# Ledger of designs, part 23: VHH binders against Phototropic-responsive NPH3 family protein NPY3 (NPY3)

Target 1, 272 residues: Phototropic-responsive NPH3 family protein NPY3 (NPY3), of Arabidopsis thaliana (Mouse-ear cress) (q9fn09r205to476)
Amino acid sequence: DWWVEDLAELSIDLFKRVVSTIRRKGGVLPEVIGEALEVYAAKRIPGFMIQNDDNDDEEDVMEQRSLLETLVSMLPSEKQSVSCGFLIKLLKSSVSFECGEEERKELSRRIGEKLEEANVGDLLIRAPEGGETVYDIDIVETLIDEFVTQTEKRDELDCSDDINDSSKANVAKLIDGYLAEISRIETNLSTTKFITIAEKVSTFPRQSHDGVYRAIDMFLKQHPGITKSEKKSSSKLMDCRKLSPEACAHAVQNERLPLRVVVQILFFEQVR
Key: E = the ipSAE of ESMFold2; O = the ipSAE of OpenDDE; V2 = 0.75 times the mean of E and O plus 0.25 times the DockQ between their complexes.

## First folded at step 12 (VHH)

Design n3 (from k3 with G101H; framework vhh_8emy_2; at its last look DockQ between E and O 0.80; V2 from the best seeds 0.71)
Fold by ESMFold2, look of step 12:
Parts: structure tokens; sequence; C-alpha cells
Structure n3 (fold): chain B 272 residues (1-272), chain A 120 residues (1-120)
């Protein structure tokens, strides 16, 4: 709020020098530096606010790549200095401008630290041209792997278990929502990829499996040609005992589910 | 208990804008696709707009596309409809409706509605 708009008018070389000087002198919170970076990126990186396929014939990919790599190098190390949403926008841009692998790895690591703060829309990242899917599912898989790796290390170090469980619960909800949405909009989503992503968070705590059920149902609805074996494999992702009464009521009437699953839901509903 | 409470309707002139809100409680809002439906006197219900549970996917009836914008805020469990360039034929009771995923003609929950009247 201390005139970061004026800094966004500077060339990248001057911007870097000013920010570096401010950091050396101290007395400025990392969050303010993060804000300055975000404002600068929003003004200088084409399409930063929303990823799209528009080509700008006047753009030099190498120049934009260099700008982006410089901004990534300037990110404060403090976890709370930048938002997860900003980091994801940087990652999207890094793919578009073909930034170096080290920058992408660092962004993925930082996003993994904060993945529970993401929204489903943040994870809907368009794939590079030539891929079999419109949306990049592999990049989301990488982000989940980074989160899992970091939480496993925190568990081993006996960090606050309550905060780890809260983060895992939030990520499970996020990924369940992502799977539902990607199933709706990605016609080339394979059963193998759906299950692979779901399994990465399958042991995470959840208040209920309603989100898992909804993701499975959307996948089945949008992919009616899958085999009975694939339907069974997808349905195993949810624990019918953990469905809310509301979800059970919907599922019992759902003709997309395997009959065995419907029978199991009816059985457990009698106990409830 | 499930509640859907619409607000923001009123009497406006043609060309005006209105923003409708729908406050939800008593169910897991994040697990539902949300819809706006309108009903003019003597007519059947007409679907207006839908938004996916995440808010990412939006859909509009051809009669309102380009003029209306649907959105949702999952933390506050609120659905919105921004209505621009209103016409007399938009006059109706507008209500929100919740539905698991996709079932084109069957809503699990719906509100009582808010009146929108567009006249000189």
Amino acid sequence: as target 1 above (272 residues)
Amino acid sequence: QVQLQESGGGLVQPGSSLRLSCAASGFEFDNYDMNWVRQAPGKGPEWVSSISSSGYSTYYATSVKGRFSISRDNPSKTLYLQMNSLRPEDSAVYYCAAQWHYEPSEYQYRGQGTQVTVSS
C-alpha cells in the first residue's frame, strides 16, 4: 500500500534494484514485497490474471521468460509473503513462457506448502499444445505430490499434528472438488488418471465422503462408455459408511452406480 | 433445516440493472450446482442460469446470455445473479434452486423467490 503502483511503472532492472535495496535496509514486511511483485506481474505479464490461448504476435517469448524468471527469483522466502493464487498464476505463466525447470520446481514446492489455500479454479490449468487433454492434469498431480511429500516430512518431525490434519482435510476437499470439475469439462480424462489423483488423497481426513461421491458420479455421468471394471474401481474410492444421509438418499436413486454399491449403501443406511 | 432465501428484487425501469442474492443454509452448499429459475404469472418455470458447485462452469439461457451473470461465494454460501439491460419480458418471480450435479428437470431444493418487475 506504500505506492507499489509506482514501482510497477519501472523497468524490470530498476524494479529489481529498488526492491533489493528495500530488502537490504529492512523495515518492510515480506508481505509488502509480495504485494509489489504481484502488482508488477499483473501489469507486465500478458494474460497474468487469467490464463488463455491468445497469441500476441508482438510478444517476445524470451523477453517475457526472462521477466518472469526474474520475478520468481525475487520471491520472499517467508511462507505468508505471497498468496497461493499468485504462485499458481506464476506457475501458469512459467509454462506458457517455457521458463527453466528450476523455476517451475521452486514454484511447485512453494505451492505445495500452501496447497490447502487454493481454489478449484486455480487448479484448472490449460495444457501445453499437443497434449491429449485440454487441461493439464499432470501439473496438478505434481502439486499434490509436493504437498504429500512436505506433510510426510512434517509428520516425521512431530510438528503440530492438528495443523497437518487440518491442511490435509482442506486439500482433500479441494481435490475432490477438482476431480468433480475436471470430470465435467475434460472429455479426455482417463479412468486411470482420475483414480491416480484421487488415491493420492484417499487417506486424508474428511468430515464425510460426499465430495468423493460427487466426483465419482460426475466422472461416471461424463464417461458413460467406461467398462464395468472401471466403474467398480472408481466406486471403491469412496467409503459408503462415510456418506451423509443426504448423499445416501441421492446415491440410492443413482442408476450410474454399480448395483453392489447401491446395496451396500442401503445396508449401512439401515444402521444409521 | 434447508433454507434458500432470495433477495434483491424490485420494481425498475427497462434498461436498469439488479443484483439478486440467494442465501443458503442447512445443506452442504459446496456440493451443489446452483440455478436461477424464473416464473412469470400464468407461465411455467423457465430456467435462467446455472453454475457448477466450484463456480468455474456457468451456463445461460439464450434469452439472457450476455445480459445476466451468475456467480457464487462458497464461503458465505451465497448465490448471485447480476441482471443488466433488463427488459419487460424479464419480469417474473426469480428463485434459486439447488441440485446435485446434473439432473436437468429435478431440483432438490428451491426458495420462495423474489419479485422482479420491469416497467415504465
Scores: ipSAE 0.559, ipTM 0.816, lowest interface PAE 2.0, mean pLDDT 86
Fold by OpenDDE, look of step 12:
Structure n3 (fold): chain B 272 residues (1-272), chain A 120 residues (1-120)
Amino acid sequence: as target 1 above (272 residues)
Amino acid sequence: QVQLQESGGGLVQPGSSLRLSCAASGFEFDNYDMNWVRQAPGKGPEWVSSISSSGYSTYYATSVKGRFSISRDNPSKTLYLQMNSLRPEDSAVYYCAAQWHYEPSEYQYRGQGTQVTVSS
């Protein structure tokens, strides 16, 4: 809608007033409000669409923080009013601009409701400078927790088990992919953190455990100094019986895996 | 059956652009890193570019960095290579190759290749 673009030219205060007035009058769909917010964010938040490392002046950061917090407060309550992608962008910016915890929580909650719609890139959120990791891994844990919480709530409302299983399966796949990628690019990823995240989705339905195996293997590859115990613990995240023949063939030749795991895989292949 | 089918190659002038595609089937495409490798006549295979399974991480040979761009679409199981500012030395058969991980350079699957010829 042409008027959405016009609204994006307004100051945040005026924008807020106008949107509030529109809402009060009624007749505008929540999705349209969401669109207006997204367009505004894209135009007014530096690096919103494309992450630029340009550290703006401290004063600019405060302004951006305030702007972002305002936008978050303006989000329609309806689940379908905004896209997962937009929410993720807001979350990334919220971390970058060090927005309040409440705003981050709200965004995390909303993303959790739609986590199956996210891609791996969405979950790679940069941590503030000076941290142990380049990427904020804890926030991913939070997102998964929110997803689980929301799923449980749906179950209580008699949502079909099938829908929930599909959603869980998709999230499992997402997290498997995330774990593989983060293992590749985050050198300071701890074994504990890896396992913690993986465990959150370990019971989720999957067509195969190839994804989790890949994640494990990547982690092991990037952590050659890991202890035997840690290797064992990490390897327990996958069910060897649920590996595809192709994955099995790879795994039996994988020197990074514990011998016990390799033997188990060989055993199950013989029994098939 | 696992298949990787490259397309988009051809004869072009120096400085021109080509976009290669690789259609994948018969395996879980989204669980593999994808690669482009090329082989020129009388030369051995040369790694060109890699992309992680998620598409987030990309890698390029020094010889093509800044000119080539690798991308993928997991839903359609397609790998792409945008080649800009082509040079005669880029002439080769380009292969799409699937890999479990980026390293080592062992490919589980490889296509038949598509010919790229850069000549004035």
Scores: ipSAE 0.806, ipTM 0.911, lowest interface PAE 0.6, mean pLDDT 92
ESMFold2 (binder alone), look of step 12: mean pLDDT 85; pTM 0.859

Design n4 (from k3 with G101Y Y102G; framework vhh_8emy_2; at its last look DockQ between E and O 0.85; V2 from the best seeds 0.00; counts 0 for: pae E 2.5 > 2)
Fold by ESMFold2, look of step 12:
Structure n4 (fold): chain B 272 residues (1-272), chain A 120 residues (1-120)
Amino acid sequence: as target 1 above (272 residues)
Amino acid sequence: QVQLQESGGGLVQPGSSLRLSCAASGFEFDNYDMNWVRQAPGKGPEWVSSISSSGYSTYYATSVKGRFSISRDNPSKTLYLQMNSLRPEDSAVYYCAAQWYGEPSEYQYRGQGTQVTVSS
């Protein structure tokens, strides 16, 4: 408790040795170790709270990379030891400081275990300078793939489907929101990337498809030059029968949608 | 039924701060962009600020940029407007408005408003 803030003043080498000793002696919950790591990261990693592109000299970057890699290596294996938000901040920093592939892979795996806890802003990760997109979309694909893999493993082990369905529903809502936001802010978002991400969660349970519709509409609004084929492919991501009356009313007047989709919506609305 | 209820208005002196709140119910708040719109006596509605459904993207009218800050808390279904360095020309009824699908053609829902008066 009190020692957590004091440990953050130590060099990384001393911090690691102290934490390792505490772990070996036992009697400290993994959650407390996770707190110590989080406090240390917040104090010692530049820009941990806010991702930026203003990197220091190459020597400083190498030292921060080593610091970050050491912190990742110290993460307790217990799922509850660290929050999803902390893991995502570590991932954002790992991209900025160009940490090794092994560290990024481990962070992605850990984030996938708890992806339902994330919010849309967490997934808006800046790509390294000079990339084709401002935001790193591939890393989000990786996080979703990790979630899917972990969820399928739990289903195979005959774990409770209600728990997995709740997690899947939360992730579907998260990804629908992410797609809407990334469509708004990323000029270079391709139709292929949009559809690929959406399809990864297309079978997940949802209370309605209003979120999917909103994501599709935002994408169409921000990319008016896409082809008729691309509009058709994007529109197939939603099930028109699962739209609320509110969403149907909006969609039937939406000139961005393919005519066939509008006709389908009108048909379902008329029989209701 | 859908409800949007603003609060936090009042009479303040120039240079003061106020924080407006808008409590939402009866719809899926997380799926809507939210807006603050104000209407001064004898004038038409004036858009003040918008925030995306996720809370990530914020937008401001030039007259308030740098002085006002919009935020939202999706778990509590609440929209906020922090108003700093208030000026007499900021006096108006402020209401929140929900927009389902990006930039508004028309707002789907709006509240009754809360009065902000900046006067010596």
Scores: ipSAE 0.485, ipTM 0.784, lowest interface PAE 2.5, mean pLDDT 86
Fold by OpenDDE, look of step 12:
Structure n4 (fold): chain B 272 residues (1-272), chain A 120 residues (1-120)
Amino acid sequence: as target 1 above (272 residues)
Amino acid sequence: QVQLQESGGGLVQPGSSLRLSCAASGFEFDNYDMNWVRQAPGKGPEWVSSISSSGYSTYYATSVKGRFSISRDNPSKTLYLQMNSLRPEDSAVYYCAAQWYGEPSEYQYRGQGTQVTVSS
């Protein structure tokens, strides 16, 4: 809608007033409100669409923080009112601008409801400077937890098991991909954190465990100094019986894997 | 059956652009890092570019950095290579290759290649 662009030119205070008035009068869909918020954010938040490290001014950061918090407070309650992508961008910015915990929680909750719609890039959220890791891994754990919580709530409401399983499968795939990627690019990813995240989705239905295996292998590759115990623990995240022939072929030649795992794979291949 | 089919190659002048595509089928495309490698006549294979399974991480050979851009679309199982500012030395058969993860060494799957010729 053309008026959405016009609203994006307003100050945050005026924008808030206008949107509030629109809501009060009724007749505008929540999705349109969501769109207005997204357009506003894209225009008024520096680096919102493409995160740039350009905000060196502390005063600017505070202003942006306030703006972002205001936008979060304006989010329509309806699940379909905003896209997962928009929520993720808000979350990334919220971390960058060090927004309040409540706002981050709200965003995490909302993202959790739609986690299956996210891609791996969405989950690669930069941590504040000075931390142990370049990426905020804990926030991903939070998102998964929210997803699980929301899934459980849906189950209580007698949603079809099939829908939930599909959603879980998609999230499992997402997290497998995330784990592989974060293992590649985050040098300070601990074994404990890797396993913790992987375990969150370890029981989720999957067509295959190829994604899990890939994540494990990537992790092992990037962490050659981990203990045998840690290696064993990491490898337990996958079910060798659920590997594709291609993955099996790779795994049996993988010197990074525990010998026991390789033997198990060979054994299962023989009995197939 | 696993298939990687490259397309988009051709004869172009120096400074021109080409976009290569690689259509993948028969395997879990989104579980593999994808690569472009090229081989010029009388030369050995040269790694050109890689992209992670998620598409988040990209890597380029020094010879093509800043000119080439690798991308992928997992839903359509397609790999792309945008080649800008082409040079005669870029002339080669370009291959799409799937790899479990991004070490320019052994590839699990490889296409038949597409010919790129840059000449005045």
Scores: ipSAE 0.739, ipTM 0.885, lowest interface PAE 0.7, mean pLDDT 91
ESMFold2 (binder alone), look of step 12: mean pLDDT 85; pTM 0.862

Design n5 (from k3 with S16G P45L W47V S50D T62D S69T P75A S76K K77N R87K S91T Q112P; framework vhh_5c3l_4; at its last look DockQ between E and O 0.71; V2 from the best seeds 0.00; counts 0 for: pae E 2.9 > 2)
Fold by OpenDDE, look of step 12:
Structure n5 (fold): chain B 272 residues (1-272), chain A 120 residues (1-120)
Amino acid sequence: as target 1 above (272 residues)
Amino acid sequence: QVQLQESGGGLVQPGGSLRLSCAASGFEFDNYDMNWVRQAPGKGLEVVSDISSSGYSTYYADSVKGRFTISRDNAKNTLYLQMNSLKPEDTAVYYCAAQWGYEPSEYQYRGPGTQVTVSS
């Protein structure tokens, strides 16, 4: 819609008024409103499409914060009104601009509803400077929690178990991938945090535990100094019986794994 | 059956460019870190570049930094290597490899390779 682009040229206050008026009058789909917000964000929020760290002016940051908070407040309530990608971008910016907790919570809730649509890159959210980690890992935990909450609500509404299982499976895969990636790039990822996140999805249905294994292995590679206990705890995140033959073949030769786990894998392979 | 098939190799002059592709099938491509490795005549296998399963993180050997770019399309199960400013020292058989870890010994799958020859 051509008018969406025109709206993006407006000040945030005027934009808000216009959108509010449009919504009051009715006749415009929530998806179109969502589109208008996305176009506006892309136009008016620096680094929105491609996150950059060049926020040097505090005054500018405050302005951007306010703008972002306004946009978040304008989000249509309908689940399909905005894409997961847009929400993720909003969340990333919200963290960068240090938006209020309520806005971040709202975004997290909405993302949680669509978490299966996210990719691993979406979950790599930069933490504010001065933290222990470059990436905000806690926010990912929050997203998973929101997902779980939403799935439970759907179950209460008599949604088909199949749909929920599929969604859980996809989220499990997503988180497995995330854990592998964050282990690879975040040197300060704690064992506790790794396990905590992994445990959030440990009971989710999976075709295989290969993804979990890869995550574990990557984590172990990057944490050679962890204790035996920690190694054991990390390894417990996977079910050795649910590894593919290929994963098994790798795992039995993996010196990073606890011997007990290797023995278990060998045992199950023999029983197959 | 798991298959990796490299393409795009050939003969180029120094300073030239090639784009390698690797078509993957028979496994969950998006779950694997992918690698380009090469073997020059009389030399051992060396890692040229790797890319994480998500495509977010990449690695380049010092010898190819700034000249080579690794990328992947998980939707197409394809790995790419853009090679610019090629040098005679880049002459090798280039292999696409899927791995669980970073070490060449950990390659789970590897293609037959494609020949890259840089010569005047």
Scores: ipSAE 0.628, ipTM 0.850, lowest interface PAE 0.9, mean pLDDT 91
Fold by ESMFold2, look of step 12:
Structure n5 (fold): chain B 272 residues (1-272), chain A 120 residues (1-120)
Amino acid sequence: as target 1 above (272 residues)
Amino acid sequence: QVQLQESGGGLVQPGGSLRLSCAASGFEFDNYDMNWVRQAPGKGLEVVSDISSSGYSTYYADSVKGRFTISRDNAKNTLYLQMNSLKPEDTAVYYCAAQWGYEPSEYQYRGPGTQVTVSS
């Protein structure tokens, strides 16, 4: 649509007035409104595509904060109106511009509703300066909690739903991949945090536990100083009976795993 | 039924470009780190580039850094290597490899390779 590009040239005050008028009159799909917001954000918010620590001018930061808060307030409520990727970029910008708590909570809620659409790279969000980790892991916990909350509400209304199981399966795969990647790149990831995140999706359906095993193995490889009890706790996250033959073949040769786990895998392979 | 099949190799002049592809099937591609490794005449295997299962983390050998770009498309189960500014020393058989961990010695699957020859 030609008009979304033209609207991005407007000041935020005019943009808001025009979009509000269009929404009031009706006849324009929420998806088109979402597109207009995304085009506007891409043009008018510096560094929107990637988190940027280069915010030296306090007046410019406050102007961008106000702009961002206005855009968040304009988001259509319809789930399909905006992409998960766009919402995550807004969340990343909201951290950089120190937006209010309510805007950040609303973004987290919206992202949680469609978390299955995210990729691992979306979840690799830089932590605020001065933190213990390079990447913000707590924000990912919040997104998972929002997803769990929304799926529990749907389960209360429907006893069983194949659409809900598909979403859970996709999120389980996403989070297994996230845990593997964050374990690779974040040496300060604690065993407690790893387990806490993994347990949030532990009951979700999975075709196999190969992704869980890979995440555990990456964690063990990159964190060789952890205790034997921590290794045991981490290894309990996977069900050895649900490993593919390929994963079992790798795992039985894996000296990073507790011996008890290797013995369990060998036993299950014998009876299969 | 695991299959890795490289394509896109050939003969090019120095300064030329090639794009290698590797089609994967018979395993859960999304769970594996993927590698390009090469073997020059009379030499051992050299890891050219790595890409994590998510595609987020990449590695390049110093000899190719800035000239080669690794990528993957998990929806198509395909690994790529864009090779620019090719030099005679890039002449090698290039192998697509899958590994469960990030260690090169843990290659679980490897393709038959594709020949790249850079010669004037």
Scores: ipSAE 0.421, ipTM 0.745, lowest interface PAE 2.9, mean pLDDT 85
ESMFold2 (binder alone), look of step 12: mean pLDDT 83; pTM 0.837

Design n6 (from k3, 18 letters changed; framework vhh_8k46_1; at its last look DockQ between E and O 0.88; V2 from the best seeds 0.76)
Fold by OpenDDE, look of step 14:
Structure n6 (fold): chain B 272 residues (1-272), chain A 120 residues (1-120)
Amino acid sequence: as target 1 above (272 residues)
Amino acid sequence: AVQLQASGGGFVQPGGSLRLSCAASGFEFDNYDMNWFRQAPGKEREFVSSISSSGYSTYYADSVKGRFTISRDNSKNTVYLQMNSLRAEDTATYYCAAQWGYEPSEYQYWGQGTQVTVSS
């Protein structure tokens, strides 16, 4: 709607009042409200669309924090009122501006409901400066936890097992991809954190374990100094029987894998 | 069987643009980095660009930085190379390759090349 753009020109206080009034009067779909919020965010939040490393002054950050928190509070309750992409952008900004825990939790909950719609880039969330890691890995753990919680709730409501399995499979693929990417680009990713995240989706249905293997391989490449025990623990995330022939061919030549795993792969190939 | 089919090559004037595509089949596309290489006559094959399996990380040779853009669509099993501001020195056969990871020493699946000719 043409008026959505006009609303984006308003101060946050006035915007909030107008939107509240519109909502009270009724007749406007939650999706339209969501759109208005997204347009406003895109216009008013620095780096919202494209993550910029520009350090804003502390005062600016506080203002942006307040603005973001206000927008989060204005989100319609309906699940389909806003896109997963918009929620992810809000979350990224919320981390960047160090928004309150409640806002981040709310965003995480909402994203968790839609986690299968996210891509790997969506999960690569920059941590605030000065932290141990460049990326906030804990937030991904939170998102997975929220997804699991939501899935369990759906199951209680007699949703078809098939839908949940499909969703889990998609999320597993997503997380496998995420782990592969984060292993490559986050030098301070700990073995414990890697395993913790991987374990959260280890029981999810998968068409193959190639994605898991790739994640493991990427991690091992970046962590040549990990202990044998850690290597073993990481490798246990993968079912060698569920590897594609191409992945098997790669794995049997992989010197980073435990010998036991290589032997297992060779054994299973022979019995196929 | 693994297949990589590159397309989009052709003749273009200096300063022109081309978009290459590489369609992949026969393997789990979304678990592989995709690479573009090129080989000019009498020269060795050289790295042009790479994109991670997720599409998040991209890499470019210095010679093409700012001019070329690599992208991928995992739903279509396709990787793209947008080539802008083409130069005579960009004339080469371009190859698409799939790689498990990013190490140069790792094995790659190679596709058939597509010819790009930049000439006035």
Scores: ipSAE 0.873, ipTM 0.942, lowest interface PAE 0.5, mean pLDDT 92
Fold by ESMFold2, look of step 12:
Structure n6 (fold): chain B 272 residues (1-272), chain A 120 residues (1-120)
Amino acid sequence: as target 1 above (272 residues)
Amino acid sequence: AVQLQASGGGFVQPGGSLRLSCAASGFEFDNYDMNWFRQAPGKEREFVSSISSSGYSTYYADSVKGRFTISRDNSKNTVYLQMNSLRAEDTATYYCAAQWGYEPSEYQYWGQGTQVTVSS
């Protein structure tokens, strides 16, 4: 779209005025407004596609913070207007530019209502400098909590259980994949944090627990010094009865698992 | 039946490019790390590249770093290898392999391979 790219050349004040006028007059779908915001953000926010902590000019940071807060304020309320990926990039930038808590809460709320649309890579958000971990794991906990809160609200309003169960199943698969990947790349991921996140989605429907097992196995592989108690706690996250034959064959040879778990898997495989 | 169908090989001059594809069927592709291996005539099969099941983490043999790019499209059950700046020593049959676990040699399925020939 010619006008979308042309609008990205404007100062933030002019951009806001033009977009506000377009929205007031109508005749443009919210998705097109969302596209305009995304193109503007990509052009005007340094490192929007990749989180960046290198700003060293206080005035530049304040200008970028103000720009970002303005863009967040302009987001159309319609769920379909912006992608989950775009919202997550806005959230990443809001952390980097230290935007106000209210903007971050609104972004988290919006992301939570469409979390099933996210990819694992979207959730790999760099932590602020000086943090314990390279990746911000607490922010992912927040996104899951927002999803859980909103699905509970939909349940109370007599929404279709099949729709909510499909959404929950997709999020469970997403979070299982996230836990596997974050375990692979984050040296400082604690057992407590791994379990806490896994437990938030532990009751969600799954066709199998293979994803949970693969996440547990990666965590155990990358944390060989964890205690016997921690191994036991991590292994309880999966239901051995719900492992596929493929996962069972792998697990019974896996020396990282507690022996009691391996014996249990062998028992249940023979029964199925 | 499980299939890993590699394609996209062929003849190319030094400095040229090829893109290999490996289409998977008959198993849950999203639960596998995917790998490329190659074997030149009379030599042992060697690791080329791997990509995690999510697609986020990628790994490369030193001999191909900066020239090859692995990617995957889980909606199409396909893994790719973009090979740029090809050299004579890249001549080999290239195989894709599906890896369920995380240890070396936990490769459950192998493709038939596709020939890449780099020669003037």
Scores: ipSAE 0.706, ipTM 0.873, lowest interface PAE 1.1, mean pLDDT 87
ESMFold2 (binder alone), look of step 12: mean pLDDT 81; pTM 0.805
OpenDDE, look of step 12: ipSAE 0.857; ipTM 0.935
ESMFold2, look of step 14: ipSAE 0.579; ipTM 0.826
ESMFold2 (binder alone), look of step 14: mean pLDDT 81; pTM 0.803

